# Designs tried in a protein design chat: VH-VL binders against Jasmonate-induced protein homolog. Part 1

No score or structure here was measured in a lab: all are predicted.

Target 1, 185 residues: Jasmonate-induced protein homolog, of Atriplex canescens (Fourwing saltbush) (Calligonum canescens) (p42764)
Amino acid sequence: MASTQAMGMTEQQKKSVDEMVEKATNMGVNVQAQNSAVVSMINQTNVSMTFNENHNWSGSVVGTGYPKSIPTKQSRQFIHQGDAKDGSQGAVVYYGSNANGEPCGWLLAWCAPTNVTPTKPNRVYVDCGAQSKFDTISWDTIKAKLDVGPATTNFTDVDTETTIAAGVTSTGSFASVGAAFGLST
Unless a header shows other numbers, all headers, positions and changes below count from the first letter of the chain; antibody chains aren't numbered by Kabat.
F, E and O are the ipSAE of ESMFold2-Fast, ESMFold2 and OpenDDE, as the mean of both directions, binder to target and target to binder. V2 is 0.75 times the mean of E and O plus 0.25 times the DockQ between their complexes.
[cut] marks letters that were taken out.
Atom coordinates printed by the task and the answers are left out, and those that the model quotes come from them; centres of patches stay.

## First folded at step 6 (VH-VL; framework fv_iluzanebart)

Design k01 (from i11 with heavy chain S107Y)
Fold by ESMFold2-Fast, scan of step 6:
Structure k01 (fold): chain C 185 residues (1-185), chain A 123 residues (1-123), chain B 107 residues (1-107)
Amino acid sequence: as target 1 above (185 residues)
Amino acid sequence: EVQLVQSGAEVKKPGESLKISCKGSGYSFASYWIGWVRQMPGKGLEWMGIIYPDDSDTRYSPSFQGQVTISADKSISTAYLQWSSLKASDTAMYFCARHKGRFGELYYGMDVWGQGTLVTVSS
Amino acid sequence: EIVMTQSPATLSVSPGERATLSCRASQSVSSNLAWFQQKPGQAPRLLIYGASTRATGIPARFSGSGSGTEFTLTISSLQPEDFAVYYCQQYNEWPLTFGQGTKVDIK
């Protein structure tokens, strides 16, 4: 298989990505020949997280769709099928709680171009904090931030003591995106 | 013409506060990240952090978290770097720079820089 | 954070000669690497991004190569205005990090 694991992924997440790709392939989805991203998210918080919303700039989720929940200390995966021209570019927002029981959100945005080149690199943008931060999202603003995003990033919101880390790697049209939604130490 | 213009040189004593500025013109200021870079005398470049002026989303290098405050006022196309209490070790040239990319295409990086603000802190 | 190491610290060359500058990353940065030129009293100037793509207005004598952890900046026929300090910088992850610089001075 031609999938590449994102930097910083746990061994658990790597195995889960491999399982997701295998299941998709058995269902007739040719992930290796499509401009797709396999996204793995691990919930490192103390409570279950719930899917809130998504946005697609290029491509769309396939198969079983976005996981509706991510139980505490577990990972969940989805496949996002890329556009032939622009690849897989999307975002997800999950809600949960911090250590104090306050409502919080975690946002992951990724850009996995159809053909990754030195000038068209894989990128991520992440954000986390109070749930109210995500009540009204400007997707154009997120897109502008993603435009200059790194391939690997980590952010801590001091006020809520929440953290998020993410990375994206690709050796072809298939991209591996890993994210950890958590609490600061 | 796209440009960033920084405030003038500052001479301060340890313990004093300071706020320096970086004003953008010739482009949509609110829509591009503005970063700050420190260069100590005779030393190399250190990235301090970055701010997105439209929503004041701010990210710091771990080495500078808690040492400085980065802020912006998009209504006057200006970003700021601030110290609550200066130290002699803050003596340096401070540059602001625009970070530019294209969604799903080109990444340019820090393509436009301010001229620098020299900050001297001595007793 | 990713540590960027440049070598040599100082490179003495004559006008018209070739200069080759090296940059090493402590971990893979893919091709997410830029080169900057800084002259005394001036702000840095972007030369190259994506390891090998020249920025707008940069002369053809400047070329970059490499990927992963090992990178090179080459100045094919050094001009008087090229005597400066050169920095490599990774943007594969935040915080962005620079090498310590290579000073290219006259022999």
Scores: ipSAE 0.386, ipTM 0.802, lowest interface PAE 3.1, mean pLDDT 88

Design k02 (from i11 with heavy chain S107F)
Fold by ESMFold2-Fast, scan of step 6:
Structure k02 (fold): chain C 185 residues (1-185), chain A 123 residues (1-123), chain B 107 residues (1-107)
Amino acid sequence: as target 1 above (185 residues)
Amino acid sequence: EVQLVQSGAEVKKPGESLKISCKGSGYSFASYWIGWVRQMPGKGLEWMGIIYPDDSDTRYSPSFQGQVTISADKSISTAYLQWSSLKASDTAMYFCARHKGRFGELFYGMDVWGQGTLVTVSS
Amino acid sequence: EIVMTQSPATLSVSPGERATLSCRASQSVSSNLAWFQQKPGQAPRLLIYGASTRATGIPARFSGSGSGTEFTLTISSLQPEDFAVYYCQQYNEWPLTFGQGTKVDIK
């Protein structure tokens, strides 16, 4: 069973992760140890969110790929298979709107090394705000921030009233990454 | 030589504004997070927040959000901590510190610290 | 917010003796734990990160151990310059949080 306690995943998200792993296994996808990240994203905004882009530093998405949309108040999952040397390191950007109907973006970056050690831990970096913030992304800058990121983090952009929380932990079979894309209270 | 040099001691009255500085040298200033840490007299260390100078990405501890403003000017390799209206409870030593990491070998930590700026707020 | 608790508040040891300092987290921080040394009137100095990795220039007598919620800093043969306050700090979650410190005093 996937441990998601440190990331604050909902019980529904935990069930959805288990279902995704089972479905992927039935399709012949080999979810292995710390060489895969199973990513669950919940949309806590008032509108549907749409996939905009991804970036891979190591590894690649497998199976059904990145969810094209995440309906309001629902979660979606994907599997990112790591490479043997550096594991799973990637990022996704989803677009949506804030409470005022303004276009906004949410960015999730994660690092799940092939061999997790005290000097190579699981890491996450998040950002959110106006959609225009993500029209020109320096992936080198994101990588530099991810490299010193914590295992669990949150951020609120005061100007757009958007928030994002995320965490990453090892389950023994794979790395579990959870993220909540939301609006500030 | 990698260094962070902070501005000198300040003596202020409640209600006054203040901006203290932290200047980096000997490394690529814009590419490292700079954090601020408060130490009240005779007390331990409290993390206040952090800024990435290249894009001014700023993150605050919840207890300091709205109490202070962290900013940076990468063109002069300087980070700032400022108060719009000081309180007696702001009396403390304030440290800036660089947060470092590198690809292939994760080196976490506030590895380089400024010497500290003593701020005294009294009427 | 993760609460870090250090014990003892003060540890009295003689030069050449072993000092063992404890740090406890209110919830798991994995191995994302650092130790700092602070002498009076000075800025903190990084000793250990990743729970057990010595920072550059730190003497071998300093060692760290532990994971999850229980951590230990050991100074194997205490030198006169080691009398200081020691802080643990977690960086598993933001906000970063420090323990209240352990003062290592001369006996």
Scores: ipSAE 0.323, ipTM 0.782, lowest interface PAE 4.0, mean pLDDT 88

Design k04 (from i11 with heavy chain R102T S107Y)
Fold by ESMFold2-Fast, scan of step 6:
Structure k04 (fold): chain C 185 residues (1-185), chain A 123 residues (1-123), chain B 107 residues (1-107)
Amino acid sequence: as target 1 above (185 residues)
Amino acid sequence: EVQLVQSGAEVKKPGESLKISCKGSGYSFASYWIGWVRQMPGKGLEWMGIIYPDDSDTRYSPSFQGQVTISADKSISTAYLQWSSLKASDTAMYFCARHKGTFGELYYGMDVWGQGTLVTVSS
Amino acid sequence: EIVMTQSPATLSVSPGERATLSCRASQSVSSNLAWFQQKPGQAPRLLIYGASTRATGIPARFSGSGSGTEFTLTISSLQPEDFAVYYCQQYNEWPLTFGQGTKVDIK
């Protein structure tokens, strides 16, 4: 049996994530986003992506909210204000299409605790694939997976040829999250 | 007691199929990622991939994608590693390990390991 | 993927002496580094995680240090039961990667 799913960041994905983390850091400094997760996302697909849904385990989005759309080859940012006890823990799902025009989704989840320690580190969890994969999301399951996630990660769904990479780092009193939503083609 | 118990040693010919198992007990099996690690004779450890048994979300190391299939049956708390066609280069000890699943407990890596399954592939 | 390199390949230390093992990452892994001990014929055992935090039940003679790309495992007073191969492992990004191991021989 052939596997339908793979992981391992390409050099292109590493550069894209690093660029997005830097954009998030610059935004956070500029808007004084204390105790927040500042998130920068780049759409590396061939069509515009549309916001579908979010989930908050702790904290909430502030300002203008989640970007409603991310045009092809462009980046968009948002700020998620953490609560005093557990920090910023949330997720977003964007919809778009793969190279064949099939409907696909990309999910980014992050955990940026108020106090980062070895037992409470910054984490990300990512997933992508057919849009139907995200029709009914178990947020408890996503949270369980996020709770064991690394600080940087990627995922490629072989069946839809979609990919996603993300990373999180702490700068001062806020966390910078960078993500690249893309195609493996 | 939290433990992972693996199936016994296997001796196979090239081209044969094989499925080995890893059974968890003493914890909520479906709620923790299970990883597989290969150790070739006299060599170091190689991480192969992971599965989350609750929904069978499976992720492979690039080096092992397409070479093996990882699966799980949460109703019997068992994870599997499978080959459709074995090669002599698959001769190794295979370990399963639990990845931590609770925020604020430990690091997210491997805290509980199975005893290993020795797979020998020779003509 | 991140490549982990350990040195020395083999270390010979008399009982009661200090042993120092090194691990280098090809890119920064922050403090997301673990150390494992593997005795002949056994599965690996977690010793240290978060570069410096001892796992439950691990003797105080084991200590870890470092961050970024350079890490050290120290055994302050080597015991006969410490004869083993030691592996470092990064968990900053998936896939998880291990060093090639350092074999500790007791003289």
Scores: ipSAE 0.007, ipTM 0.637, lowest interface PAE 9.0, mean pLDDT 88

Design k05 (from i11 with heavy chain K100E S107Y)
Fold by ESMFold2-Fast, scan of step 6:
Structure k05 (fold): chain C 185 residues (1-185), chain A 123 residues (1-123), chain B 107 residues (1-107)
Amino acid sequence: as target 1 above (185 residues)
Amino acid sequence: EVQLVQSGAEVKKPGESLKISCKGSGYSFASYWIGWVRQMPGKGLEWMGIIYPDDSDTRYSPSFQGQVTISADKSISTAYLQWSSLKASDTAMYFCARHEGRFGELYYGMDVWGQGTLVTVSS
Amino acid sequence: EIVMTQSPATLSVSPGERATLSCRASQSVSSNLAWFQQKPGQAPRLLIYGASTRATGIPARFSGSGSGTEFTLTISSLQPEDFAVYYCQQYNEWPLTFGQGTKVDIK
């Protein structure tokens, strides 16, 4: 089904995204994450979330890889090393459940160019809803949406009562991505 | 040539329904977001919402949620803006615009606009 | 939502003179700012994106500057065809938001 919902972050979502961006920034500084996207995700659902899928348009995950699970009310981080030409462009999909115990998914995509300029800014795209929404992902479609994405965004799927918010900012040497996977209930 | 062509002017009474259109040509219509912008007489521009025609992913600005319906039919390269019950306050010029940005290229923004559809709602 | 505020509301300038238009964002939008020109009865036309990059076909007399919360559009030598309303627009956060416009009028 088509995804229809108002944009506009809640104050709680803004706070959560800001906290995750700060965690990403601290991790990146401590590990010297040059030319990378450092991503921090918080699970604000009532159950653990499980890694399902990733996609790389440019660059690749480094270190221990993507967190296999994100326990309820906890945050996890990863580093995605950018390609010299195109930087870090990737996406992750995590599965979990909504308040009613229905299977749901959360998708985070980011673009962090090697040389962030006014005409090549950092961008994010988010989506969430029923798990079945992510059974047949068109990564070309996600990339097209990401390419016109803002630096800060959110989405709430009314049918499943799931929500996701994300933001990206530059630190001069790497990009910090913060995301909150949650419920609207 | 990339272009967006909108349907003609409409004159309606309060309470009537209306659906206006925006047809794209010269590019892969399904692969670009189409946004709608309202301009009330003598006022500035207001972004209403956006649709991705390939999967009908639709997102509304908070002030327009529940006020209008945005839809698209990718088989005929056309996006729509619809009201179930018009009000006099809906009197405005309505523009559609393609939202374009590409990683690796030096462009971003609402680069292609329709000519506008004037909607007048009066008793 | 991010609020965009433009000043002045109306700028009266003689042909050949410099016009400077200001745009302020309620919070940082980095360089994710565009300028549009709108003439009576016409759709808006993209002039500048990325705060300072001219769109294709835009004359060199148009220049943009700024970052964060303070932005300016400068028309170095105003031509008769430049009398129009100018809007700034942020695309750092959705929903996209426009300033209220600055009308550049003949003195």
Scores: ipSAE 0.556, ipTM 0.847, lowest interface PAE 2.0, mean pLDDT 89

Design k13 (from i11 with light chain N32Y)
Fold by ESMFold2-Fast, scan of step 6:
Structure k13 (fold): chain C 185 residues (1-185), chain A 123 residues (1-123), chain B 107 residues (1-107)
Amino acid sequence: as target 1 above (185 residues)
Amino acid sequence: EVQLVQSGAEVKKPGESLKISCKGSGYSFASYWIGWVRQMPGKGLEWMGIIYPDDSDTRYSPSFQGQVTISADKSISTAYLQWSSLKASDTAMYFCARHKGRFGELSYGMDVWGQGTLVTVSS
Amino acid sequence: EIVMTQSPATLSVSPGERATLSCRASQSVSSYLAWFQQKPGQAPRLLIYGASTRATGIPARFSGSGSGTEFTLTISSLQPEDFAVYYCQQYNEWPLTFGQGTKVDIK
């Protein structure tokens, strides 16, 4: 698990990813043989987070779809199935609140190419802050930043005291993406 | 043709504010991250942070969070590094650099650098 | 943060001879490693990116190798203008980090 999961995942997140892969396989979906990303998100804030929106550059979510909510201090997972040419490339935005009860958002974008090489690496882009920051998202701008992004990253918005950390790693034919949506307080 | 030109040397007293600039030309300024690097006298290079000028998305090194403000004005292709209250320990050469990421043949870090701005803070 | 450690701190090499500089990362940075040259009074100059790719206009005597945590910069047939400090830098993870530098002195 540890060697095949994104860096920074909790032990519970690693088990939840394994359980989701097993359930998908039992339902006739072969996650290991497809260009898929298994995404695990942990809510480290003090309130529940709610799904706001997603964007697909390549591939699409499968199974039960994006989790509608992530309860405080819990993790939720989804499978994003990549296409054969470009793999899994997508983004999600969740809304919640900071320690002061102000509305905030967290954005996770990932790129897991069909064939990972030094010239076509796994990458992530993250952002967080006031909810108004996400009122109008330029997906082209997000994609441009994602395309030059690191394999692991973190960001703290000082004004709202929100944090986000994420990483992506390959496990055979699928990518493991981990993200923590949190507060700096 | 592609170049970054920084503002001139500054001599300041502790407690004063300062804003230095880095102007890009010969490329699409808004579409590249601009980073700031500090070099204290006789010391090595320290990455301070970066900004994406198109939307002013700014990321700081933990050591510099709250110490400085990075900003940009894409209408004049200029990035800025600012101190609200200078300290003697801020005496250093400050460089700006264009950053290109890790994808494809253009997977390189800081490829174009400004000439540097020397900031001296003394009483 | 990822700590970059360079060795040796100083290299003394005669003109025309080979210089080999080492850079170690505290954790894997894959191939997302760059080498910079800084001459006295000048801005750093990108020499190598992606661990082994020479930047535009960089002489063939400069070469880079390595991946993961161990990296090497080699300068064959050292020229007088190669007297400089050399820095490695990882760009795989935030924050971006530099090594402390290796000073190459021409003996």
Scores: ipSAE 0.129, ipTM 0.721, lowest interface PAE 6.5, mean pLDDT 87

Design k16 (from i11 with heavy chain S31Y)
Fold by ESMFold2-Fast, scan of step 6:
Structure k16 (fold): chain C 185 residues (1-185), chain A 123 residues (1-123), chain B 107 residues (1-107)
Amino acid sequence: as target 1 above (185 residues)
Amino acid sequence: EVQLVQSGAEVKKPGESLKISCKGSGYSFAYYWIGWVRQMPGKGLEWMGIIYPDDSDTRYSPSFQGQVTISADKSISTAYLQWSSLKASDTAMYFCARHKGRFGELSYGMDVWGQGTLVTVSS
Amino acid sequence: EIVMTQSPATLSVSPGERATLSCRASQSVSSNLAWFQQKPGQAPRLLIYGASTRATGIPARFSGSGSGTEFTLTISSLQPEDFAVYYCQQYNEWPLTFGQGTKVDIK
């Protein structure tokens, strides 16, 4: 598969998203409110990944919160409930290692507006590379990049040989955000 | 006024290096993505890549990754497109363009374009 | 990458007539589509983004429509200054991709 093409959500990830939505709905979470995002992340690296930080521009995580770890070759999900005006806009950073055992980071940012229109579309922004790249994050800079981002994207950091692909689409009930954190080798 | 001004036409031999420029004025240059677009003689537009000047975050089209280097110097509001070794197939008009949008905006488009730099590579 | 295909390659119309230009994407791009106008010796000019939203300063005679894979640019009453090459461009997925262009010339 080409590193320049958006990586779609796997069938297992889609199943896991459906299960999480059902569980959250049964617990009283309104997943459909204000274009909430259901985010699924798959770890395609050779080691476990660990949650480092998040940022909210609009909305907040609900239910069980951000997965603390994503085991190698597995997916984890979370629900980010949008606000009434601007929907779900947030970011997460996970840490792990590349093929050579060097510490690396993966950043996923998404925008799922309350009313998706041609001028207010779903957006993603991704970045990956050396862990030190994420020691001090300018969230204003990330937001500026996200605000002109595509609905699906793919990026490879040549120096660390890490890759990240992500996409966002509306399901009619919520925004589905898929991301793959991986290695180019 | 908001504008992008590119460097002048270049005539080169295969194997030579080249660096062309795109200077922004009338807006906060560091906080808008700058893209590069190639137009071969008599042909359409090809997106080469994009850079965010504030942190030099650079993204390439796969067909141009490793073929060119995109860079920027925000202190002088200038973006660059560079070849280490030109080939005849690099003969084209090269445009730079700003992505529509500002911090906090949810709009997209390439709304401001440079006038183009004609690069001719012939043996 | 997403392939954009425009038709016709050349469209000959008289001033005052309606021009309709088509653009097809190899896979769905939602409404993430822009139209550009390019005159000889000039840089491209943004006309439409979001498939149907006119850019600032663009005359009302230009309109865009469509979603998914099929898009149309319409010029309702063609003026002499509208004779140019028109390109569609998707921004649903990076890398951004352009159609091959439609040349609108005088009948």
Scores: ipSAE 0.075, ipTM 0.714, lowest interface PAE 6.3, mean pLDDT 87

Design k17 (from i11 with heavy chain S31D S107Y)
Fold by ESMFold2-Fast, scan of step 6:
Structure k17 (fold): chain C 185 residues (1-185), chain A 123 residues (1-123), chain B 107 residues (1-107)
Amino acid sequence: as target 1 above (185 residues)
Amino acid sequence: EVQLVQSGAEVKKPGESLKISCKGSGYSFADYWIGWVRQMPGKGLEWMGIIYPDDSDTRYSPSFQGQVTISADKSISTAYLQWSSLKASDTAMYFCARHKGRFGELYYGMDVWGQGTLVTVSS
Amino acid sequence: EIVMTQSPATLSVSPGERATLSCRASQSVSSNLAWFQQKPGQAPRLLIYGASTRATGIPARFSGSGSGTEFTLTISSLQPEDFAVYYCQQYNEWPLTFGQGTKVDIK
C-alpha cells in the first residue's frame, strides 16, 4: 500500500503503519476514507509507557483500540476512524518516567478533517511534562489550542527534560499521524 | 472593539531588566494565543514565542529560548515579554499579536496586532 | 526551522499596474502560508491566509496562490495606499517564520 507518512517517522514506523493498515483492511476496516487517522507513536524514553486516557472530539478508535503500553525504544500504532462530518479529532495521554525516574506524561492531539482544504488543514497539538499536569485536563482548552495548531510541532518541557514531536500529513487515503515521546538531549 | 494595546517606548542601558506589556480587550483574552514578534531596525519580522493565557502554556522559538521570558496574567488580560539583562542587540520594535482560528475549519493567523513597543538599548 | 525567501527585494511599479511578489519555502508548508502588509511606523496587517483566502476587509485586488514551496501574492491594480513592505509567513511548523520582505515602491 503506497502511503505518505508524517514527517519524522522512522523507517520501521512507516513499515508498521503500512502493516497495520493492511491488517485492518483485511479485517474489513475501511481506512481509505480521508476521515480516518492512522497514528504511530514511538517511545524514545528509557522505560515502558502506559496508556492513561483518550478524548474524542469526533470519530473513535477502531480495531483492538489504543495500545495499552509502548515498550522502550519501540513503536505502537492505532487507527482512529473519523465521522463523516468532522473527520478524526482526538487525543491520547501516555504515562512514563523521565531520566531521573520522575513520573511524566505525554499528550498527543490531532485533527484530520473529513475534507482537508487550505482553510481546514490537518493539525496537531502536543504537550509533555510532570504526570500531575495531566491529572485535570481541560479538553476544551486542548481543543482550542489544537484548532490553531501547526501540521508539525515539537515541544520540550525544560523542568522535566521531556520532549514530544508530532506531525500529520494526508496520504490521499487517510491521515498519517506520527509522534515521538522522548527525553531532551 | 477587538484590540491589543502595548506599553510605551523604553530607553535602557545594557544589563538592565525590562518588562513590557500587551493588554487585550474586546474578546475572551484567555482563549487566544498571544505571540511576540521582534523587528530590528530596518529588518524583517522574527517570531519569538507564544503563550496561551488560560493555562500559561508557553512555546519559544529556539533562537529566543532562555533569552526572554513570556508570561501572562489572564485576570487583567495582559501578556508580558521580559529580559533579565538587556543587550544592545535587543534594540528593536516588539509587537504582540493574537493568533486566531475557528473550530475545525479556519486558521486566520495573526489577525490583531498591538501598535508595537520600541526598545532602545544603548550605553 | 523553515526558511522563507522572498523575491524581488524591491519591486518598482506604477499606480494602476499589476504587482507580483514571490515567496519560496525551504520545505513544503502545504497551504499554511499567510501574507502581511506593513507600512512605515505601523504594525503588520494580515492580507491572506491559507495561501489564497483573503482576510476580512481585504480588497479583491489582493490575491494569493500556490502550495507546497512556491507562493505568489498578486496586486492586480496597484493603488497609492498599497506602497508598503509585504511579508510571507509559514505556519505549517513552529517556530513560525517570515520571509525577509518585498518592498513595493512607486516607479
Scores: ipSAE 0.527, ipTM 0.844, lowest interface PAE 2.3, mean pLDDT 89

Design k18 (from i11 with heavy chain S31R)
Fold by ESMFold2-Fast, scan of step 6:
Structure k18 (fold): chain C 185 residues (1-185), chain A 123 residues (1-123), chain B 107 residues (1-107)
Amino acid sequence: as target 1 above (185 residues)
Amino acid sequence: EVQLVQSGAEVKKPGESLKISCKGSGYSFARYWIGWVRQMPGKGLEWMGIIYPDDSDTRYSPSFQGQVTISADKSISTAYLQWSSLKASDTAMYFCARHKGRFGELSYGMDVWGQGTLVTVSS
Amino acid sequence: EIVMTQSPATLSVSPGERATLSCRASQSVSSNLAWFQQKPGQAPRLLIYGASTRATGIPARFSGSGSGTEFTLTISSLQPEDFAVYYCQQYNEWPLTFGQGTKVDIK
């Protein structure tokens, strides 16, 4: 069992990723041949977070789908199976609350190409803030930002005191995407 | 012709406010990140932060968070860098640059730069 | 933040000679590295991105190599117009960070 490293993943998250890959393989999901992404999200806020929406630019979620909720201080995982041309490219938005009880959202977008090269690298884009922020964002705008994104990033929204960190790495079999949805100190 | 044109040189005293500009033309300004880079006299380049003009999504380098404000007005294709209270240590050349990249097209980096705005802060 | 260190600080070479410039990252940046040229009184110019891909219009004498933490820019046959300061820059994580520069003086 090989543990997968992405930016900031806890040892428990790495174990959970390994377990999800094994379960998916036993159910016939091929995570290795098609450059799928295994996404692990940890909720570092004080309340449970709820799945709001997703978007696919290439590939689609498989297995049990997107976790409907992420309990406080716990992680949840999903597998996004890439297509042959562009790999796994998608986004998820989860809702929750900040320390003041205000409704907030966290957005994770990732790009894990089928053939990672120096000029076609793994990328992430993250955003967080007031929940209303995610009622008006266009997916083509998110894609444009993702296409110039780094492999590892952190963002803090000062107004809501929310933070999000994410990274993407290739494991040789699949892409490992890690994200932490949190509050600023 | 794709270009970024910056405002002219400024001479200021410590404590004064200042707002400099970077105007884009020849491309869809609102759809490309615009970054700001500082170069102190005789020194290297420092990335200050970046803004996406279409929605004013702004990201700062930790070294510049709270020291400057980056903003943009997409209706006039202009990005801004602003100080509420200048210090002598703000004396530098300030460049704006377009950040371009597109998945699969092998075009990434700061490909178009403004000519620079020299800011001198002295008493 | 990732610290970028360039060496040497200054190169003085004759026209037609090979110039080799080094750039080291404090942690792995994969191949997410760019090289810029800056001539006196001018804005920087993108030369290389993705560690080894030449930007549009950049002469073939410029080449980049490396991955992870160690990178090299090579100018195979130095021309008088190559007198400039060269900067490496990582974009593997934000904030973006530049090296301190290598000044190339042609004799």
Scores: ipSAE 0.443, ipTM 0.812, lowest interface PAE 2.8, mean pLDDT 87

